# VH-VL binders against Uncharacterized protein At4g17700: the designs that were tried, part 3

Target 1, 164 residues: Uncharacterized protein At4g17700, of Arabidopsis thaliana (Mouse-ear cress) (o23610)
Amino acid sequence: MEEYEFLVRVREAGGFDIEHLMDTKPSSCVIGCREFDNNDDYNAHIVLFARMGIHKYNMIQGTNLQLSCVEKYNYRSPRVYSAFYITLIAKDPDACNSLVTFQTRVVEEGFNMTKLSCNIARPKPGPQENAALPRHSVDLEPVDVFYKGSLPEWPPEDAFNDNI
Key: E = the ipSAE of ESMFold2; O = the ipSAE of OpenDDE; V2 = 0.75 times the mean of E and O plus 0.25 times the DockQ between their complexes.

## First folded at step 1 (VH-VL)

Design a12 (framework fv_amivantamab_arm2; at its last look DockQ between E and O 0.30; V2 from the best seeds 0.00; counts 0 for: pae O 5.0 > 2)
Fold by ESMFold2-Fast, scan of step 1:
Structure a12 (fold): chain C 164 residues (1-164), chain A 122 residues (1-122), chain B 107 residues (1-107)
Amino acid sequence: as target 1 above (164 residues)
Amino acid sequence: QVQLVQSGAEVKKPGASVKVSCETSGYTFTEYGISWVRQAPGHGLEWMGWISAYNGNTNYAQKLQGRVTMTTDTSTSTAYMELRSLRSDDTAVYYCARSPYDEWLPYYFDYWGQGTLVTVSS
Amino acid sequence: DIQMTQSPSSVSASVGDRVTITCRASQGISSWLAWFQHKPGKAPKLLIYAASSLQSGVPSRFSGSGSGTDFTLTISSLQPEDFATYYCQQADSFPLTFGQGTRLEIK
């Protein structure tokens, strides 16, 4: 299949669960699909982005979810927007430390993380919930709009600097 | 019927600022992005930057970084491009064009505004 | 930045001729290339996207081909309204870049 048609299908699937599409990926297509394991080194940026998504969700919903581990992430290379589709496991201390599969999409625009957007931060949708990327949603806000007002204690200021 | 209608021609002095508008109709404004492209007399097309009407995210050409600001007004389905500290080599026809709002699809420009001539002269 | 180079810079042709315009990217862009027609006093018009897909409403005499770094726009039987400047554009990565243009002139 042509790369454009493949990318349309990835977009329609929502970008998080695309394993069923990978056998039709053109050889020229540079979409990355990465699994995280307890024994692997973690990409510091991916962990930061995962925590950012959880933090956004907690602030909006009044929850206290904590990052347990990153399960996988998908990205496109070369990057347009440097978008990352991260699937992670979160722990809910308000529900007997139950585990929740969580999804967040973080977009990096500009040089050196000068502008970050977290447009999706949610528990993984169930079978009857729309898993596709929304075309229009009140939940879609850039990180700078989401953090309008008092700066949260996380992410730290150095998360937006060269030192991360 | 998709239409992009731009504001009228402007004449500015060096050092001034110009703000061009692009009013859209015939589609849901927030489902697309808007790119800005200019063409100086005798030169080719030059991409200036992009804004998502979906979430307000922007990406600017490095050459223009610090001088350009792109914004949208969802209530009027209008995009704006402001260019500051104008120089004589900013004299060009400025176009807005409809493009995707996300990272999975390539940026193809399917509908364009009619163009706005900005002349910078002393 | 991805540099887009078009060849030739100008072409003289007659109505009914088959015309080809080429575009080369400085690095691989897969099939993420568009072709535009631009006439004086008018906005550019999208002809081809994804290297080979014909935009709705564009005459079938226009076709595109190529992938990776080398791309071609073909007009199979030139018509009077086709005299214009043609631009290729890579849609792979920011910043988006255009070729320098090919002027198609009456012979």
Scores: ipSAE 0.050, ipTM 0.590, lowest interface PAE 5.0, mean pLDDT 79
Fold by OpenDDE, look of step 2:
Structure a12 (fold): chain C 164 residues (1-164), chain A 122 residues (1-122), chain B 107 residues (1-107)
Amino acid sequence: as target 1 above (164 residues)
Amino acid sequence: QVQLVQSGAEVKKPGASVKVSCETSGYTFTEYGISWVRQAPGHGLEWMGWISAYNGNTNYAQKLQGRVTMTTDTSTSTAYMELRSLRSDDTAVYYCARSPYDEWLPYYFDYWGQGTLVTVSS
Amino acid sequence: DIQMTQSPSSVSASVGDRVTITCRASQGISSWLAWFQHKPGKAPKLLIYAASSLQSGVPSRFSGSGSGTDFTLTISSLQPEDFATYYCQQADSFPLTFGQGTRLEIK
């Protein structure tokens, strides 16, 4: 009961800003909030996941956002998968290098943790927007209109091999 | 009140297809998913698959891969389950059940349809 | 796949009895377990979710406990309407799986 209710509240909060819920986190609930720390073994992965989110967004929106820094990430890690809720700052070179708060959810699946999925990749919504629901990129009905022209180039194999 | 109402009983021949509907009411359809569960005579409950009415994501039981298709119609708040290439061992009562919309939440079935008997006989 | 094993497969009891049904998962599923009651000709009914949370409208004589791999459904005082088949179900990951069921019969 307690864990389920807690997860519901996490969902209602959108999964990204849940620090205020952590004081009531049940011990059985495998969820945590962390600030980016260079001493964390997962830091490299978080950076890669952050880049993955940005890349996905760029491919879809035709933007050129660049990762500036990772501010924080939350994680839920049941036995068979790990979900990461990453809040990052992106730089927009097309807008005078303005900074944008960006959110991405990346899920690592499988016993060997070999499958990655990014189902949220977007600038942080305003306070009145429906930020509580996971936003999966849905193909708009007019796919033909939305994807007019040549498809974006596939990312190179080394697209995420940036030195931290 | 949350309600799930399924279509009526079906009698099919081997090799045929069946499509069962599940009309929902009493809640926001797109804020949940639908799971399908069946029970063959003399057997227990068997999970068939899940679909999110929110984003259309699906997950099917491996045993039924290639033969089952789950869909949703948001305009009518109805979920559909199609099972193809029917065989005698597909004879069962089929249930739809309300499930979470997100595949990363725990999968509980809090409300169920009344069930649909599908009989496959030559 | 996560296998769910219930025990016993069948149990005979009398009204007023305390009944305990166990469910074991082949791997740890935290508290992601549900218990269902199923009567012939009716849809399954959710009794317990998250291992120990009582579903709304379910009598308090039903209770669930356990975490990890071992779970228990308890009926503190059996009522006539409680004779049915009971199933545990892991809600941890796909594919979702049920126990084989426990038939609770009148003694």
Scores: ipSAE 0.032, ipTM 0.634, lowest interface PAE 5.0, mean pLDDT 86
Fold by ESMFold2, look of step 2:
Structure a12 (fold): chain C 164 residues (1-164), chain A 122 residues (1-122), chain B 107 residues (1-107)
Amino acid sequence: as target 1 above (164 residues)
Amino acid sequence: QVQLVQSGAEVKKPGASVKVSCETSGYTFTEYGISWVRQAPGHGLEWMGWISAYNGNTNYAQKLQGRVTMTTDTSTSTAYMELRSLRSDDTAVYYCARSPYDEWLPYYFDYWGQGTLVTVSS
Amino acid sequence: DIQMTQSPSSVSASVGDRVTITCRASQGISSWLAWFQHKPGKAPKLLIYAASSLQSGVPSRFSGSGSGTDFTLTISSLQPEDFATYYCQQADSFPLTFGQGTRLEIK
């Protein structure tokens, strides 16, 4: 499959759930993919990015979701930035510790991580296998302004990893 | 069909400014970026900068930083490039060109405007 | 910045000839390379994207190849309308850059 046509299909699928496309991926196409199980150590930056998405969602929605684990991520780094499509499990203390599958897209822009931004932070939509994300989220402007040039102060690590 | 139609030729004196328009049609304006590319007489193509039609984010060539401003008007599907403090070596044909701006599609210029000659002379 | 170097700077050829133009990037750009045809008084025209994919409406006598840093445009049998200047362009990252151009002239 031609690389351009493959990337169009990945873009139409929304970047989070692309396993069904990967057997057609050209060898010249660079997309990083990682799935985790209970025994895998996480990359340090992926945990930070997952927490950033949850924190943004909590701030906007007035919730208190907490990171339980990261299930997978895909990333694409074609230019001066990297985009990470992270699927994670969050715990909702205000809903009897129910588990929520959650999606966040985090962008690392520029050399030396001068800007981080998050433009998708949401519970995974219902069972719609082939749903494509909109090409350009209608909420991008508020998110980008918030994270340009600085990050909010993060809660202590024990607020995210108390799963025992 | 996709079209990019630019404003007409201009003659300017050194120190003046020029603003070139690029009116687009045949596609959803906010789903692409617009690059500006120029060609001085006897030279090759030179990328000047890029603007997202979705949110107005820009990236300018370093040598033009501070002299160039790119804007868009989504109500008319039009991109603008303003070059200030013109010098004689800014004499060139100026093109607008459409390109994607996300991480999935590369930045190549699939559709171009017809070009606008800007002449800077005393 | 990624520098793009084309070779040769000019070529004299006849209708029916096979012509090859090369382009080298100063660092790897995967397959994010485009080729343009530029004729006097007209806008540049996209020929090849993604190093080897033919743009819609471009004749099959044009072909592209390469990945990483070394890329080639080939015209298999020149036609009268093919005499022009050809540019490569890296489409990978800002600042976007062009090769210096290759002028293809009638012998």
Scores: ipSAE 0.204, ipTM 0.577, lowest interface PAE 2.4, mean pLDDT 82
ESMFold2 (binder alone), look of step 2: mean pLDDT 92; pTM 0.933

Design a13 (framework fv_amivantamab_arm2)
Fold by ESMFold2-Fast, scan of step 1:
Structure a13 (fold): chain C 164 residues (1-164), chain A 119 residues (1-119), chain B 107 residues (1-107)
Amino acid sequence: as target 1 above (164 residues)
Amino acid sequence: QVQLVQSGAEVKKPGASVKVSCETSGYTFTSYYISWVRQAPGHGLEWMGWINPYNGDTNYAQKLQGRVTMTTDTSTSTAYMELRSLRSDDTAVYYCARDEGYSYGLDYWGQGTLVTVSS
Amino acid sequence: DIQMTQSPSSVSASVGDRVTITCRASQDISSYLAWFQHKPGKAPKLLIYAASSLQSGVPSRFSGSGSGTDFTLTISSLQPEDFATYYCQQYYSYPLTFGQGTRLEIK
């Protein structure tokens, strides 16, 4: 029960900026926050996942964002998969090389990255914008999100789930 | 033409502070990080930290944490690095460099500022 | 921190020689490696980025190769202005780290 309540709060906060929630994390919930650094066992994978998220966003939105650096990531590793919520800085050559804080969620299923899927890739919503992830009534798992700024009304009919 | 121009040489006593400036031109200041790198006489290059001019975020080398502060003034496209509680082993040439991230790394550098710490 | 080790620490060569400098990372850095030329009294100059890409304005006699943990800088026909100290640098993750340098000296 406590795990359900905690996961609802994580989802409502968007999954990317959850450091303030970690002191209330139930021991049954396998979720962690990490600043990107060279002691991390996932360094190579995180960079790959960050590039994958930007690539998917670029293909969907027709943009040409480039990865500048990874700032931090959160991970969730229940029995059946690993999910990574990556916060990164992207450069936009189509907007005078402006820097944008970007967010992507990549799920790794199977052995040695046998199946990777990206279902969230977006610029970070502003302070007054709704950062909460769209909710399905049955499941707490995030659905596809590839929008600039504010999330659309749920259900998002223009989003798709193609598991690349 | 991309240029990074640093302030002039400084001589300081142990325990003092030094603040080095790095004035940039020829590109959009907020589109790149600025990294600071130093080189002590007879030693290699040592990274000190970076600052993101867009939002003011910083990341400092662990060895210098608590002694270094990096700031920017976007109105003048200038980055600053202040090092406090100077020791003789802080004697070095200090460089600012434009940090392009994963594309190019540190692609353009300032000319360097010699900081000498002596009694 | 990712440790960068260069070999050799110094090399003596003559104008026209082919010079090879190697760099090893303590962990996989993909292709996020740069090579710099450093002359006394001047700023370091970027020669190679992304392990093998030549920076604009740098002579074609400079080339880089490698990926993962092992990297090489080659100068195909040494010129008088090439006598300098060369540094490799990983930019895969912060803190950024440099090799100890290879001093290229006149034979």
Scores: ipSAE 0.000, ipTM 0.487, lowest interface PAE 16.9, mean pLDDT 79

Design c01 (framework fv_concizumab)
Fold by ESMFold2-Fast, scan of step 1:
Structure c01 (fold): chain C 164 residues (1-164), chain A 118 residues (1-118), chain B 112 residues (1-112)
Amino acid sequence: as target 1 above (164 residues)
Amino acid sequence: EVQLVESGGGLVKPGGSLRLSCAASGFTFSSYAMSWVRQTPEKRLEWVATISSGGSYTYFPDSVQGRFTISRDNAKNSLYLQMNSLRAEDTAVYYCARDYYGDAFDYWGQGTTVTVSS
Amino acid sequence: DIVMTQTPLSLSVTPGQPASISCKSSQSLLHSDGKTYLNWYLQKPGQSPQLLIYEVSNRFSGVPDRFSGSGSGTDFTLKISRVEAEDVGVYYCMQSIQLPYTFGGGTKVEIK
């Protein structure tokens, strides 16, 4: 039950900025927090998901944001990787290459063919914006992308090629 | 074709140790978490260990915590289970299984038999 | 730990007839992500377990459409619309919503 209550709190906080909740995390919790680095077990996955979120946002909003780097991500424990809450830095070429903190949530489905759904893709809300974001700031329409078999094998160095 | 081949099983006395190996082929091994699942003589299935795709995180049930360790060598496409302080109740067929994002075991090896007997 | 209970312990089925296996969990397998983490495996005689159904109702690759899974919360069912000789074996349900992963006790399906 304690773990269930923690998971509800994570969900209510939006899932992206939950460091303040980690002191209350049960020992058998399914949620993990990671800063992105070269030894990250899911480096290739996280970069792929980050690009997917940026792409979805660009398609819907008519923007041209480019992935600069991944800052951090939260995930369910390795036994359940159905949701990744990724915080990344995007570059906006239409605004003098300004940097934007961006958030995307990617859910992975399917076994024989990997199916990815992105249901949040947005610039990070400001401090005054509430947790129940305006519809235009939260992409509520999932984009399903089917991948064949095993996920791509990425060189870790190439995952960071989009930095400024 | 996805293949998992276990080895290293055998007969051991209580308190002894064994190291199981699993050779993986036919998929990008470094992209998947891997697990060991055992089947008792009574045919019950019991999960015994999981390791993350890069090897940084490992998980065990209470029944083997502190006695078993799981490791992997992604360069060799190999998974290992080091079993220490073996007990009669550890007697089982041990399967190597691909752990699809902590959701399901989508491919299993043929198993290797471990018998703990005096 | 989540306890998984399967019924019946065994089934003897006439070829071509339907079969139904029940799996009950001690607590809900529905996650806050909207998915229910219940899987079914088949172990044919002398073989390793193989995945049949994942997340309640999704057939794994190569699994015939005569197999279907259904259910929600704590009560789940695996149905075989027309049992064939190749379907004999022991069926296991498994939950993966929380660690430790736990399995049902198995249901043996035999042809009369």
Scores: ipSAE 0.000, ipTM 0.501, lowest interface PAE 13.3, mean pLDDT 78

Design c02 (framework fv_concizumab)
Fold by ESMFold2-Fast, scan of step 1:
Structure c02 (fold): chain C 164 residues (1-164), chain A 118 residues (1-118), chain B 112 residues (1-112)
Amino acid sequence: as target 1 above (164 residues)
Amino acid sequence: EVQLVESGGGLVKPGGSLRLSCAASGFTFSDYYMSWVRQTPEKRLEWVATISSSGSYTYFPDSVQGRFTISRDNAKNSLYLQMNSLRAEDTAVYYCAREGYDWYFDLWGQGTTVTVSS
Amino acid sequence: DIVMTQTPLSLSVTPGQPASISCKSSQSLLYSDGKTYLNWYLQKPGQSPQLLIYEVSNRFSGVPDRFSGSGSGTDFTLKISRVEAEDVGVYYCMQGTQLPYTFGGGTKVEIK
C-alpha cells in the first residue's frame, strides 16, 4: 500500500527528478538515485542505455544528437525487471553543438541484458509540459518502434576508458 | 517486537497437502516482499517462494512450481504457503522470511518442520 | 540456475585468530542496476539463519565490525578479523541477482 502510493508519486513526478521524494520512500521499495561518475561500477551499461535512448530518438526524429555525458540515473528493480531513468547531456551538431538535457528510460528483463526496451527518449520537458509517466504502468510499456533502425554499436568507446 | 511466527507444520504422506502460516508483528507487513525458505535434513538452504508487498507478483523455483502457492493477507499481517502433491524431497524446516530493500532476508521466523513420509 | 560454491566446507579456528570463507558463483552477480546481490548469513546452533552482510560488503544492523565482505563478479570473501566463541555456526552465501535465489552449501566454523 505505501509502496504503491510512493510509486504513484514517482510516476506523477515523471520518474527522472525524484530526489525530493526519497525521504518518503518505503524501505521495501527498490528505487534508488545515483549521480553518474567515473567510479560507478555499472558505468558501461548505463552509458550503453544512454546511447540506446539517443539512438532511438535520432532514428525516429531524424536528428543526430550525440552523448556528451550522463548526469544521473534512477533505478527500480522489482523481481521481473529493472528500469533505469537516465538523465544525460546530448550535443546537437546540427545546432552549433548546442547542449540538450535529455531523458531516457530503459527497461531490462532477464540476466545480462537478455531483453531491453526503451519507452522514453526525449529532450527534458519544460516546466509547463506534462512530464508525468503513462498511467498504465510506471515500469512496463510496449515499445513498437525502438528498433525500426540499426542498433547502437556496443560497447561505446568511452564506457571502457580507464583514467589510471 | 519485530518477529515472524510460523505454524502448520507436521507429518504428511506423499501426495498429501499442508498449509503453513506465518504471523508478522512489529513492522508494517504490507510494505515488504515476503518469502519462504526451507532447510533440508542435510542443512542445505533452498528458496521456495516469494510474494510482492501487494500480492500482485509471486515467484517460485521449478522444483515447486505448480505444486506450491504463496499468498498473503495484509489486513491480518499473515503469510501463507499452500503445499500440494508433497514429495519426500519436500521434507524440511520451513522458514518465513522478510525480504529487505536489496534482495536479502533480514528477518527470519523460528521455522516449522514438515516431514513427508509414509 | 546460478550455482554457489563455498570453501572450505569446515573451518576450525583458535579464538582471536582470523577466518576467511570463499564463495564463488557460476555466473557474474552484477545486476543490471549496477548492484551485486551477494549476501552472507550465519546460522548459530539451534537458531534460525541471520543476516550478516548484504550487497557484498554492507554490514547489517548490529553486526560487529570484525565481519567484512568483499569481492566482485564471481568471487566473494567473508572475513572475520578475530573469531570469538559467539561466531560459531554455519555461514551461507546467497545470490539475489537471478531467480531462483540460490545459496552456497555452507561453511561450518568451530573453535579449536
Scores: ipSAE 0.005, ipTM 0.494, lowest interface PAE 13.5, mean pLDDT 79

Design c03 (framework fv_concizumab)
Fold by ESMFold2-Fast, scan of step 1:
Structure c03 (fold): chain C 164 residues (1-164), chain A 118 residues (1-118), chain B 112 residues (1-112)
Amino acid sequence: as target 1 above (164 residues)
Amino acid sequence: EVQLVESGGGLVKPGGSLRLSCAASGFTFSSYWMSWVRQTPEKRLEWVATISSSSSYIYFPDSVQGRFTISRDNAKNSLYLQMNSLRAEDTAVYYCARGDYEYYFDYWGQGTTVTVSS
Amino acid sequence: DIVMTQTPLSLSVTPGQPASISCKSSQSLLDSDGYTYLNWYLQKPGQSPQLLIYKVSNRFSGVPDRFSGSGSGTDFTLKISRVEAEDVGVYYCMQSTQWPLTFGGGTKVEIK
């Protein structure tokens, strides 16, 4: 299976920084990389998932990170699930509003997406010295109005695995 | 050469238990979703269970939910199906099948027969 | 659950003649990602099932060109342009668009 070998390489690279692999993507493989911008068809969903990841991390770690913007996301949508690898910039009010590059992986499953899982929610490993607003910063106010309200409360149980 | 070899089938009484095993070789087992599919005496194919490569996602049809558990040991290249509270309707040939990321079954084992009879 | 219905239950074909098998689903198999997850399997006598076609029309590795799949929504067809002796067996369609995964009842193809 050619797709299998490609997806093994994606997994080995961690899923968040895979632009260097895209030229080798098989034509039948349903995986893509996108920079976040105002013309993105998934704007509302990606922002929702980004907020879910931040919320999960804050609940578990006792932090108060705030979403500043989404930088990019990679998606993988085989038939029964969609996985989103979102790279975002968060603001840390407990550290003088410093910027943090943050990564979250959200999986939604099956037709009707009745099961959501957040498997990764963490500051990007390595130095944070280059955390900065991307060129296409999204004005989140209109999207926030659309998705205004409480995010689903998922207890941090064994059903939520932070490991790949 | 992809190979899947099932074992553990046999005759069991209603209410009994059996554990099926599937030994995988010829591919990187830890990278694939795996499933169990059974074939009834009437030759109907029924999906029984699916487990993701990391065991994070597990699916069952209602007919076996709560009675069967699927598990895997990636270090041993092995897939398991623990069947409890067996019923006559569970009588079938059980196949181990390799999933692709899009859940078609590209390789199947030879099957192991489970007969539930009093 | 999505119900899969295959017709006919059996086919007797002369070697070299075409064969056609129908598979219908109780609901559309078009997924939110834009793909339709309908797959075809062949079970030869005394053997386990083997994959023939995935996602409606893609032939699996090693599957001869004489096999082709087509369809959309709820109506799908598997065609064999020129049936050979090695093609005898039971053909099954399967949807993998929605949990639980479900199979058609099978179509037996034999040569007479």
Scores: ipSAE 0.006, ipTM 0.509, lowest interface PAE 10.0, mean pLDDT 81

Design c04 (framework fv_concizumab)
Fold by ESMFold2-Fast, scan of step 1:
Structure c04 (fold): chain C 164 residues (1-164), chain A 119 residues (1-119), chain B 112 residues (1-112)
Amino acid sequence: as target 1 above (164 residues)
Amino acid sequence: EVQLVESGGGLVKPGGSLRLSCAASGFTFSDYAMSWVRQTPEKRLEWVATISGSGGYTYFPDSVQGRFTISRDNAKNSLYLQMNSLRAEDTAVYYCARLEYGDYAMDYWGQGTTVTVSS
Amino acid sequence: DIVMTQTPLSLSVTPGQPASISCKSSQSLLHSDGETYLNWYLQKPGQSPQLLIYEVSNRFSGVPDRFSGSGSGTDFTLKISRVEAEDVGVYYCMQYIQLPLTFGGGTKVEIK
């Protein structure tokens, strides 16, 4: 499959759940899939981005969700930007620490990767796999948001592979 | 740095043909779909053609389907637009653009090459 | 085809004053994947179009923060908080949720 066709299918799937498409991935492709673990080169960035997404959602919805763990992420990294599709588990301390599968997309752009934007921050659409969670807490279409200004410098520029 | 340089434009009579070229540099050309977009004398922007990274898939709007052909030579980092059966309404500045589908449609554009179709 | 309509056709702004440009699509640009496929381009006099904002609200590399994009569904707005001389040009919105890719008619921004 060519990259353009592959990217169309990734887009149709939403970018977060694309494991079923990986068999058709072209050999030279800007899209990658990773399960989160302690040996990942992107650990500091992914955790920061996950928290950024939760923070944006909490500000907009008035919730107090907290990061429990990162499940997986997919990334796209052409030369001018990097996009991360992060699937994580959040806990709601206001609802007896109930768990929700949460999705956030963060774009990292610019030299030294100092400019970030978050344009998806939402509980995973469709049936929650953690069926014990009350679905009435999930009633809003995600609102695209953008961080203005730069984030403080974070550890270290060499931790992100495309900065080398 | 990403650079795209178009050439091949000129004056042609209705029914004539022209081939436009676009030379790409500063990125891995074969990894990106590429597009041609034209700008009419009235300054409207119109998408003309898209080609996949390998060149195996091509897409056109109805207005040029069957008259225009898009192709690429990845070994030469070059994109082409073959325009046949040209009409007065094809008069425009033609830009090549790099396409990032899903995240960005067209993130970098060339300087453009002018095509004038008149008798 | 999705039709993109921009208003106003042209806008004359005193330096330092804000400017607002509207873009409306004939159908929703929100995809089932949760993303909205709307970009803004700027063409300065004598130059090629350049990407200004992608996916509704994200500024492209090097774009000053006085530019902001907002909107959802079929209604989108580009705002310039304080227009500077270098902001003169024609602004275009573009949808890429489906083929054919379509652009708005453009809004010309001039300094008074």
Scores: ipSAE 0.005, ipTM 0.496, lowest interface PAE 10.1, mean pLDDT 78

